VH-VL binders against Riboflavin kinase. Designs and how they scored, part 24

Target 1, 134 residues: Riboflavin kinase, of Devosia riboflavina (a0a087m355)
Amino acid sequence: MGIRLSGCVIHGDKRGRKLGFPTANLSIAPGVELPPDGVYSCIVWLPGQTTHHGATASVGNNPTFDDVKERRVEIYIHDFDGTLYGHELNICLLTRLRDMRRFSGLDDLTGQTERDVAQSRAMLAHHALTGLLP
Below, E stands for the ipSAE of ESMFold2; O stands for the ipSAE of OpenDDE; V2 stands for 0.75 times the mean of E and O plus 0.25 times the DockQ between their complexes.

## First folded at step 11 (VH-VL; framework fv_roconkibart)

Design ki03 (from kh05 with heavy chain Y102W; at its last look DockQ between E and O 0.50; V2 from the best seeds 0.00; counts 0 for: pae E 2.1 > 2)
Fold by OpenDDE, look of step 11:
Structure ki03 (fold): chain C 134 residues (1-134), chain A 119 residues (1-119), chain B 112 residues (1-112)
Amino acid sequence: as target 1 above (134 residues)
Amino acid sequence: QVQLVQSGAEVKKPGASVKVSCKASGYTFTDYYMNWMRQAPGQGLEWMGWINPDSGGTTYADKFQGRVTFTLDTSISTAYMELSRLRSDDTAVYYCAREGDWEDYFDYWGQGTLVTVSS
Amino acid sequence: DVVMTQSPLSLPVTLGQPASISCRSSQSLLHRYGKTYLHWYLQKPGQSPQLLIYLGSNRASGVPDRFSGSGSGTDFTLKISRVEAEDVGVYYCMQALQWPYTFGQGTKLEIK
């Protein structure tokens, strides 16, 4: 039924903003086991809200923009453009969409991100119809 | 005004390492990517990679992967470039440059640091 | 890697006359959202490079209007309507659509 995670929103690589896909980095507590690296369909609960939003999440190191060994969780919240720095977010990773990959440039990254988001939306819609959303 | 001030010229032996600093002022250091380029004497420009001062994330050109390291001291708005296992063909002026407002151009450059590698 | 090819490599110009520099890329620099990631820099003698044109045709702050950038896809041109003494230096085009960023060889503009 998905993997639940929580973390405080911290500053990230911000590359998504260039592409129209601003992401939020979540500071996950030490010792919390993360799922395999990859891109996931996700739902997120914004601060003070009981209803969830759809999102696309990445888990792991970004081989294109980061050489940090520590694994990270980044989320793009669909249809949301607010600032969440310093806030605690609860998320649920639902469907793993693909492995992490290195990109050749902005166009390559943009295209894949669009596909990821579209696929994520489709998965969320499917889960909603089948009653699989938490 | 925006300024990038780099450390002074360096003379190194082959096999040694060099660390060049780039101190930024006049803007919020963590809001802009910092890129590094070099220029051999009488030659063109070569991109080395970038670092995100906000996250510490880095990207290196394949040519320098495993030999170059970008680091930060955000408390003093300073970026560092360390190049190891120096060779004579590493002799060049090294530049730090601020990446512009999300359009991937370099709008401000340091004054350059000459690194000479000779026996 | 994307190969950037400039022409000419040497450009002697008479003061007050126009100048034109060509830059070709080995692949299109047009992003799917419509931006062209081609930038121009000028490196004056003994100085650091400085931004002239960004995203193909936009003049950087402080750049005189005698400078203009044009082109699309793989072919780009930097034009100077009336060359002045202060325009002497090496001009570089750079692509920023693909990683790594790559520069042209540079075009050395000199006064005849």
Scores: ipSAE 0.575, ipTM 0.866, lowest interface PAE 0.8, mean pLDDT 93
Fold by ESMFold2, look of step 11:
Structure ki03 (fold): chain C 134 residues (1-134), chain A 119 residues (1-119), chain B 112 residues (1-112)
Amino acid sequence: as target 1 above (134 residues)
Amino acid sequence: QVQLVQSGAEVKKPGASVKVSCKASGYTFTDYYMNWMRQAPGQGLEWMGWINPDSGGTTYADKFQGRVTFTLDTSISTAYMELSRLRSDDTAVYYCAREGDWEDYFDYWGQGTLVTVSS
Amino acid sequence: DVVMTQSPLSLPVTLGQPASISCRSSQSLLHRYGKTYLHWYLQKPGQSPQLLIYLGSNRASGVPDRFSGSGSGTDFTLKISRVEAEDVGVYYCMQALQWPYTFGQGTKLEIK
């Protein structure tokens, strides 16, 4: 089920941490085909763990400082607040929740993130996820 | 000490482009958003947008969308603002400013760069 | 866009006297998590703006305690308890809850 991806955590937008949604920004190897841009419910395994965490991911393009564009996956791991920089994560994207969109401000961003996380948790509760391994 | 030093004044003709630099020192460049504002003579301040130096992600105010580009050179801790298809009403002082503590206030400002567009 | 309206636009003040500047926003600046995204700046003659007050009431580093910010929702006030000569300049409020960020028109404080 779902789309399996892996990649190394690089820095994400630090504003999410101050708003209570710390994210891991995942650099995907060149040549790996990503699903359509959007926000997804997903599950994630940390290095050395066989137990998954629920998560909410965004898939999309981010402009880079060296004029090279790359698609990135940003992951908010539910109920997790630890350091992941430099670690490789294994993820499984499950349900596409919505398209990427522009926000009108901080309150709009916060509200949409809350809704995305709530919907992701609900979708994860409906999936038969027992026994899945990295 | 935190310091933002901008490039010198420029005189341009209508239709040209200008690129203003903003060199940062005294802090970790990638930890703070860089914002750009302008102030036309005798007028107030106008926000143009920001760039996240960590990711390169940008947001431009709708008024400038399609004419402005923010870029970086992180090797020299420098942000750039390029404004194209200049008009006489683009004559202004342009400022870079650092965003403090990710709470969207500007705690340090560059000295300003006067861009004069003479028709 | 959120409209920021300052009053007065010109403020002549006698040295040593208090001053008060009003800023009104066209919509609430209170974020759902409780912070108020209203900031104040001073632009002294011939200088860049400098931060005075952030998030409604917090003084920026190095700002004298004669400056204070207050207010909630849509109505905000900057007060100077005793005006000094170095306080001359244009004061701007700015909202940062909605994008684009927007500034008030400015209040020019002058010594009379």
Scores: ipSAE 0.508, ipTM 0.819, lowest interface PAE 2.1, mean pLDDT 87
ESMFold2 (binder alone), look of step 11: mean pLDDT 93; pTM 0.950

Design ki04 (from kh01 with heavy chain G105D; at its last look DockQ between E and O 0.49; V2 from the best seeds 0.00; counts 0 for: pae E 2.1 > 2)
Fold by ESMFold2, look of step 11:
Order: structure tokens, then C-alpha cells, then sequence
Structure ki04 (fold): chain C 134 residues (1-134), chain A 120 residues (1-120), chain B 112 residues (1-112)
């Protein structure tokens, strides 16, 4: 079920907190193939826990102009507002909600993020996810 | 004490490139976006784009896309702006400015400016 | 792009008198969560710009209380209750709601 990934939270999850969507950036092990770019409904297990949180993830590139592209996984964990910097997370990407896109500004970004999270929550409520393990 | 110190003035010929440095001190470099602006002599301010020192991600104003590159050296808390294929209307003072994070997006500290003169 | 229009572009003022600078945006700067993404900067002669007012009405650290910002939507005002010699320079409004960020043309304040 879904695509399993794991990684350490880098730089913390301070970004997006004032917008109501604090996120964690994951450092994925070298050589691990990422799924296609996009925004995903997903679930995440916090360190040492066997129960999961719902989440909304973006998988995409963080391109540089030195001919190297780096793809990142950024996760908003639903109903969680702590910090996980330096901790390992396990995630399962379930449903791809949309392609990555360019935004015209902060209001556009905020509105799309609200819609993504709402769609993610709806998809998770529809799935039979009880008892899934890391 | 937050401080942004830029490299010195440059004189360039058309077609050349220039690289301006902006060394930050007094704060955690990776916590704040770095923005670049320019100001032609006697003119107003123009935003060129930003770089996120946390992720390395860049956004360039469309006018400069393809000619400008923002880079970093986080080990010395320094941001760089390189503008290529210079022409006479690129003569300006170039500024770096710290962006107060969390999408409030105001520039609370500015570098002293770097005059770049492009003369034929 | 969001067009920012300042008036007046030149503002001679008598020392000790009030001053008022208008800034109008071509579209609303009100974010859906209620913040107004309009900032004001002062560029004193020979210096880099410095932040005066952020998010419409908040004074930046170290800015005297004779400076105030107001407005919402598309119409904004910077006021100086009593102009001092150190206030000479060019005042810029900037919008930060839409990308690219854009500045007004500047208002040059001079003591007459």
C-alpha cells in the first residue's frame, strides 16, 4: 500500500507555521528513488510510535543552476505542531493529489495549500488505514 | 547585531559578468531568505529575486531569468549574485537584503550596496 | 505585476510640520488570513533603504513613533507627525503579497 519512504528531518519544521501549515523537510538516503513529483496524501509515523498521523507531502525538486537538481520531500503532519528536527520519520505516500505548480504569490500558495490539506484529509478518512505499521 | 556587508564597486564591459557578495553576520544565516534588489542611478528600486539559504531554492524575477544566478556559501554565511551578459542599462547599485521569514516578507536589514558600472 | 503608485513624488515640507505620503496598489494587498502585505522604506541620501513600517501599520525596531502607517486594501498612507531633519530622503512603499515584489516610484521628502 502506497510508497514507503524514510528520512531524517532537516532544518526543522518552522517554515509555514505562521501560515498554519508547519512542515518537515526529509533528507532521503542517497540512491533511494523518489516517486513522481507532486503533492500526495500520506501517513507518517513519529519516532518510536506504531500509530500514524495523516499528512500532506510534496515531492519535488529544489533545482540549482550548477546543473544539479535535488528532489526533496516536505511534509505537513496533520494535527501536529511540535518540532522533529534531527529525528527519523517513516512515511507512506498514498494518493497523488496534483502536479507541482508555480504560484503567483502568497495568497495563491495559501489557498492551494488549504485545498491540498482538505483533499488529503478527505482521502485519509475514506481509506481503511487502521492498524498499519511503520 | 545583524549586518550585511557587500563586496566593493565594480567596473565591467558590456558582455561580461559580475559577481557581488553579501556576507551576513549577527544571526543564523539559514533562517532568513536573502533578496537582491537593484537601483539604477537616480531611479527607484527593483526586486531581482531571492534565495532560501535553508534549501538553496531560488526565485528570479522574470526580467532577470536566464541572466542572474544566486548562490551561497553557508560555511561563511555569504550569498552571491552573478549577473551575466552585462549591458549598459545594468549599471546600478545592487543590494542584498534579509527577508523576515515566515511569509511576512519585509526586508529588515540591507547591505550597503555595490555599484556596478557597465561602460563600453 | 502589481503596480504601486505613490503620490506626491516630490514633497517639500517645513521642519516641524506634518507630512503625508500616499501609496496605491493596482490590486488588494490583503491576504486571506487578514494581513496586509504593504511595507514602507526610507532611503536617506547616500544610504541603503531602511525599513520603517511593515504589514501596513507596524513600526520597525528603532523607528520613532512620529511615523505611522495606515490603510488596507489598495490605499495606504505613511504619516510623519512632525518632520525632523533626519527624515530627508526617498520613501518607498512595497507590496509583498504577489510575486514579483514591486515598489512604488518613491517620494522625495525635502526640508524647504
Amino acid sequence: as target 1 above (134 residues)
Amino acid sequence: QVQLVQSGAEVKKPGASVKVSCKASGYTFTDYYMNWMRQAPGQGLEWMGWINPDSGGTTYADKFQGRVTFTLDTSISTAYMELSRLRSDDTAVYYCARDYGDYEDYFDYWGQGTLVTVSS
Amino acid sequence: DVVMTQSPLSLPVTLGQPASISCRSSQSLLHRYGKTYLHWYLQKPGQSPQLLIYLGSNRASGVPDRFSGSGSGTDFTLKISRVEAEDVGVYYCMQALQWPYTFGQGTKLEIK
Scores: ipSAE 0.493, ipTM 0.815, lowest interface PAE 2.1, mean pLDDT 86
Fold by OpenDDE, look of step 11:
Structure ki04 (fold): chain C 134 residues (1-134), chain A 120 residues (1-120), chain B 112 residues (1-112)
Amino acid sequence: as target 1 above (134 residues)
Amino acid sequence: QVQLVQSGAEVKKPGASVKVSCKASGYTFTDYYMNWMRQAPGQGLEWMGWINPDSGGTTYADKFQGRVTFTLDTSISTAYMELSRLRSDDTAVYYCARDYGDYEDYFDYWGQGTLVTVSS
Amino acid sequence: DVVMTQSPLSLPVTLGQPASISCRSSQSLLHRYGKTYLHWYLQKPGQSPQLLIYLGSNRASGVPDRFSGSGSGTDFTLKISRVEAEDVGVYYCMQALQWPYTFGQGTKLEIK
């Protein structure tokens, strides 16, 4: 269950990081099929670890900041504050939480991010209880 | 010290395009967003948008969407603002300004400004 | 868009006297994490704008302590305790909580 992806952590817009939600932008190999645009609950394996961490991921373009033309994968790893630039990460997208949206400002962005993370945590907890985690 | 040095004054005809440069020095160019503002003669300040030199991401004010383009040459720490389909009311001093404050979004350093005159 | 309204638009002041500029926003500029995204700039004659106050009440580097910013929510004030000749120019408030960023109309401070 879930969509597995791998990518190297690269620099991104860093907006979430300054708002308390540091994210990792993953460089996904060309030709890899991505799921529909949106925000997802996900799990991630840090380099050299066999245990996974919970995360919140976004797939697609950022309507607010008009980044690169190609779709991107960006993840916020829950309860993790390290730097991962240049590292290869394996992730598994689980539940799609919402569509991508444009934000009106920092407060709007912050509020929605908090809700996303809360939902992500809830979904991960549910998957754990039901044995649906890989 | 931090410096933003903009290109010189421009005189353009209506319908033309203008491209203003902003060369940054004294800091790591890719660590700070670059914003663009303009000021018509005797008028106030107007925010045009920003560009993230690290990712190339842009945000434009709706008023300029489709007519303004922010670009970068990171090798020379330079940001560019191109405004197309110029009109007389585009006559203004255009400023680049560094965005600082851990995304607290205040402009701590400004370019010297570039006067763009649009006249038939 | 957030509308920023300054008052007065023209402020003649006698040297050595205090000055006060009001800035009102059409909506609260308080971020949920406690930061107030209201900044003040001064544009001296023939110069580029320069930062005076950031996040409501913090003086920028090099700004004399005669300048102070206060306020909360939607109402903000820039004060100069003792106006000096070098304080002549146009003062702008700017909100940075909502996109697009928006400026007040500007307040032109002149010496009487």
Scores: ipSAE 0.563, ipTM 0.858, lowest interface PAE 0.8, mean pLDDT 93
ESMFold2 (binder alone), look of step 11: mean pLDDT 94; pTM 0.954

Design ki05 (from kh06 with light chain L30R; at its last look DockQ between E and O 0.48; V2 from the best seeds 0.52)
Fold by ESMFold2, look of step 11:
Structure ki05 (fold): chain C 134 residues (1-134), chain A 119 residues (1-119), chain B 112 residues (1-112)
Amino acid sequence: as target 1 above (134 residues)
Amino acid sequence: QVQLVQSGAEVKKPGASVKVSCKASGYTFTDYYMNWMRQAPGQGLEWMGWINPDSGGTTYADKFQGRVTFTLDTSISTAYMELSRLRSDDTAVYYCAREGDYEGYFDYWGQGTLVTVSS
Amino acid sequence: DVVMTQSPLSLPVTLGQPASISCRSSQSLRHRYGETYLHWYLQKPGQSPQLLIYLGSNRASGVPDRFSGSGSGTDFTLKISRVEAEDVGVYYCMQALQWPYTFGQGTKLEIK
C-alpha cells in the first residue's frame, strides 16, 4: 500500500499560498527511489501525530539548472493552513492522478490545481486508510 | 530600505557569455521571486524569466531557453543571470526586479546593467 | 504569446492638461478568480522602470492620485488628470496572466 517517504520541509512556494493551495517542498534523502513523475493523492502525518491528513503531491524534477537534475516532492495538505517550514513529515503516496505538464500561465495553473485537489479528495474518500501509522 | 544593486557595464564579443549580478538588501531575500528583463537601445522592455530564491525553481521565456541561466548565492543575497552565445542583438540594458504579491508586480528594480556585444 | 498594443506611441501634452494612454491585449487578462493582470510602469529619462498601477486600477505606493487606471478584458486606459513636468517618460503596459509576461511598445510622454 502506497510509497512511504519522509523528510523535512525546506522550501515553500508563496505563489501557491496566494492561490489558496500552499505547498511544501520536502527534502528527500539522496538515493531514495521515487515513483514516476506525476501528481498523486497522498496522506501525511505531522510531527508527533498518529492521525493523518489528506494531501495532494507533485513528484518531479528540480527545474533550477539544465546541468543538474534533482527529484522533488511538493505537497499540499488538505484542510490544513498552518506553517510548514521546519516540520518533519511522513507521507504515503497512494494514487497517481496525472502526468506533469507545462502551464501557459496563472489561470491555467489555478484551474488544474483545483481539479487535482478535487480528484485527490475523491480518491482518498475511497481508500481504506484506518490504522495506518507514520 | 529595499535595494537591488547590479554589477557594472560589460563589453563582450559575439559568441561569449556574460554574467550579471543583482545583490539584494533590506528584505528577506528568499521571500520574493527575482525577475530579469532587458531593454535594447531605443526599444521596449522584454521579460526573460524568474527564479524563486526559496526553492531555486526557474522559468525562462522560450526565446531564451537554452541560452540563459539564473542562479543564486543566498549567503550573500545575490541573484545572477548568465546569457551565453552572445550576438549583437543581445546588446541591451539588463534589469533585475523583485516580484511582490502578484504576478508581474515588480515593486523594486535594479539600476540596470548595459551589456554591449560588438566585434 | 499575448500581444500588447499601446496607443499613441508618442504623446506630446501641454503642462497641466489631462493625458490618456490606451493599451489592448490580444487575449483577456482576467483570471478566473476575478483579478485582471494588467500593470502600468513609468520609465523616466535615465531611470529604471517604476510601477504605477497594478491589477488594472490600483495605485502603487507613493503614486499620486492624478494617475488612474481603468478597463477590463482586453481594453485598458491609463489617465493622468493634470500632467506635471515629472511625468515625462515612457509608459508601458504589461500583462502577467500568461507566460511569458509581455509589455506594450511604450508611449513616450513629452511636454509640448
Scores: ipSAE 0.540, ipTM 0.823, lowest interface PAE 1.7, mean pLDDT 87
Fold by OpenDDE, look of step 11:
Structure ki05 (fold): chain C 134 residues (1-134), chain A 119 residues (1-119), chain B 112 residues (1-112)
Amino acid sequence: as target 1 above (134 residues)
Amino acid sequence: QVQLVQSGAEVKKPGASVKVSCKASGYTFTDYYMNWMRQAPGQGLEWMGWINPDSGGTTYADKFQGRVTFTLDTSISTAYMELSRLRSDDTAVYYCAREGDYEGYFDYWGQGTLVTVSS
Amino acid sequence: DVVMTQSPLSLPVTLGQPASISCRSSQSLRHRYGETYLHWYLQKPGQSPQLLIYLGSNRASGVPDRFSGSGSGTDFTLKISRVEAEDVGVYYCMQALQWPYTFGQGTKLEIK
């Protein structure tokens, strides 16, 4: 089905927030095997909730900003604008959408992020229709 | 008030390295990107790159890639710029500047550090 | 890289008269969400640069009303309604939509 991960929410991407895509960084426990670097469609369970939310996740380093020394997981939770710092989140990576890439500027980054989110939503909708969502 | 105070002037030989410091005060150091620029004598401004004090992430202009290194000491709200393999054309005033509100403008600047490279 | 071209490079002005500086970018600086990533700085003699205008038309804190920024796409203008002695220095435009950030050549404003 998908790759299940859990981690504590730490500081996210402030630039993403500025552009309307606030992300949360997940501190994944050492020794946990991560999937290949890339952008993924994702579902996430918010604290205390049994229903999942759709999300777009990135795994690996950020080649544009070199923000990450070690491989990390960042998630943008669709249709959610709350703060989750310090909370433990459970996520499930479903479909790999693309490789990580370097961007030329804010507009390029914004455009690709919009496409990623749209594609993620489409994949999640497909999984829902086919009963592939956990 | 926001202040950026840089280290003093440096005189270096070609091939040497120089490390300039930039101490920030008056704001939360980790909330704003720190950028570095330089200005050769009588010339314009040149962007060198930035560092994210929260994550330590860096972005360097291609011209300086592999020769410049941005570092931090967050305990004292200080950013560092180290430039190696110095050449005479590296002679310039080097500036640190705070990037305001993640919009790519620099709202506060250090006083500048003159680095002179000569044989 | 985005090339920023300023004109004129030298601007002698009589005190009390208006001044205008042009800045042109090699590509549009308009973000898809509507913001324009063009900023203006002033570097007074012997000083560090200081922010004048950000995002095309917003005056930075402490900047007098006589300064205004306008323009869109690839053409931008900084205007000073009435030049004062303290306005002497080199003005720079800078784009921040594309990486690397790039500056114009600078316009040196002097009093006649």
Scores: ipSAE 0.517, ipTM 0.855, lowest interface PAE 0.8, mean pLDDT 93
ESMFold2 (binder alone), look of step 11: mean pLDDT 94; pTM 0.956

Design ki06 (from kh05 with light chain L97Y; at its last look DockQ between E and O 0.70; V2 from the best seeds 0.00; counts 0 for: pae E 5.4 > 2)
Fold by OpenDDE, look of step 11:
Structure ki06 (fold): chain C 134 residues (1-134), chain A 119 residues (1-119), chain B 112 residues (1-112)
Amino acid sequence: as target 1 above (134 residues)
Amino acid sequence: QVQLVQSGAEVKKPGASVKVSCKASGYTFTDYYMNWMRQAPGQGLEWMGWINPDSGGTTYADKFQGRVTFTLDTSISTAYMELSRLRSDDTAVYYCAREGDYEDYFDYWGQGTLVTVSS
Amino acid sequence: DVVMTQSPLSLPVTLGQPASISCRSSQSLLHRYGKTYLHWYLQKPGQSPQLLIYLGSNRASGVPDRFSGSGSGTDFTLKISRVEAEDVGVYYCMQAYQWPYTFGQGTKLEIK
């Protein structure tokens, strides 16, 4: 169905806040195999909750803001404005939406992020209707 | 108060490398991006890139890609800028500057480090 | 890259008189969510640059209210209502809308 991952929320680049899309960086355990780099539709379970939330996730390095070789998992949780630092999150990557790309500026980044989130929401809605959600 | 204190002036030969340090104090080092700029004598300002002290993530201006490296020692709240394969036109005052409030403006600057490249 | 063009490049001013510096960008610096990523700096003689105005019109901490920033899109202005001796230096506008960040050429303000 999807790719399940678990990780503790750590501090990241924090630039998503500028765009209205605050992201959480997940510290994934060493040795865990990650899917190919890209942006994914995602579901996430918040601490202590059994109901999942929709999310948009990125896997890999951010070629715009990061030159570190270590691959990361970042998630934007839809319709959520809380803080989750230090919490363990369980997520499920569902559909790969696009490759990672470098952006020229804030507007370019914002526009693509909006499109990614919209597409992610659409995919999640489709999965819900077809019974493909875990 | 917030302070950025840079290392002293450097004199280098062409082809050599230089490493400038920037020690931060008066704030949480990992909460703010650190940017690097330079200014050739009598010229304007040129942005070189940034590093995120929290994640170690970097981005470099294309002009310096492959020749500049930003590093950190978070234990002493210090950022480093290393520029290699130096040329005479690299002679400049190099500045570190804190990026404030995630709005891409520089609210605090180091005192600058003069790097002179000459044969 | 976004090109920043300042005018004038040299600005002689009589003490107590107003001053105005123009900054033009080759592209709009207005983000779709309403923020304008244009900042102003002052570099006094022998010193490091210091922030004056951020996001177009906001005065940085400690900056006197005689400094003001205005403008939108591609045209911006820094104004000093009453120039003082301590205002001597080179003023720079900077865009942070696109990467790389780019500065204007600088405007050298001097006292007549």
Scores: ipSAE 0.261, ipTM 0.798, lowest interface PAE 1.8, mean pLDDT 92
Fold by ESMFold2, look of step 11:
Structure ki06 (fold): chain C 134 residues (1-134), chain A 119 residues (1-119), chain B 112 residues (1-112)
Amino acid sequence: as target 1 above (134 residues)
Amino acid sequence: QVQLVQSGAEVKKPGASVKVSCKASGYTFTDYYMNWMRQAPGQGLEWMGWINPDSGGTTYADKFQGRVTFTLDTSISTAYMELSRLRSDDTAVYYCAREGDYEDYFDYWGQGTLVTVSS
Amino acid sequence: DVVMTQSPLSLPVTLGQPASISCRSSQSLLHRYGKTYLHWYLQKPGQSPQLLIYLGSNRASGVPDRFSGSGSGTDFTLKISRVEAEDVGVYYCMQAYQWPYTFGQGTKLEIK
């Protein structure tokens, strides 16, 4: 099955909220190797829960045309609108949907984000993931 | 009260580099993108790019890619812009400006730093 | 790059009279979610630019209600209902819809 990661949410949603896709930024322990950069379909367990939510994650640099020194993990949890700052999340990255890319502007970024989330939802609906543990 | 205070005017020779500082106060430095613009004497404004103070991520306008570097010292709430291989047409006032509410408008600007490039 | 074209470039105005500045973009600035990424700034003599209008029509904090922005798609207008002495300076429109962000050439407003 996929790649398991965990981390503490260190930042709330900034640009994602105005795009309708609030995200959580995860602090990953220094010794943990991250998977290849890209956008992934994934599942997430909220703190204290054994049932999962579907999600879309990016690993590496921002999905904009930023040049970032350090890699990070950013998660959009599908159908969730709550506060996670300071809480520990467990995630499982399942399918790598695409490489990271630069964008020409806000419309380009918004359109790609919509496609990523739609593709993530479709992949997750195809897999029977009920009963998986954190 | 939000303030952006920039370093003083500089005179440089062609081929040199310049580093302009922008010290922020009155808000949480890491919550807002910092943008850089320039304005040649008697001319209009030109966007150079931004830096995200929480991630360190940068975006440069293509015209400046390879010549400009944005950096930070978050411990003193300060952003830096360094422009290398200076030419006479780089003579301008350089501004830092804070991005407001992530809608890509600039709600607070530094006072500007005149950089003069001449022999 | 998106080209922003202002007119007029020079605008002499009598105190107390209205003023109107046009800004045109080479492509639509309307985002698919309904926001228009067009902003206006004023640079008073010897000062840094200051934000006047954001997202087409919203006045920035502290900006008098005699300033208004309007427009759609590619054609935008900044209006001053009654010009005051403090309004002297250069007005810039800026698009923030595509990268790089670009400014108009500026409109210099002067009292005649």
Scores: ipSAE 0.211, ipTM 0.741, lowest interface PAE 5.4, mean pLDDT 85
ESMFold2 (binder alone), look of step 11: mean pLDDT 93; pTM 0.948

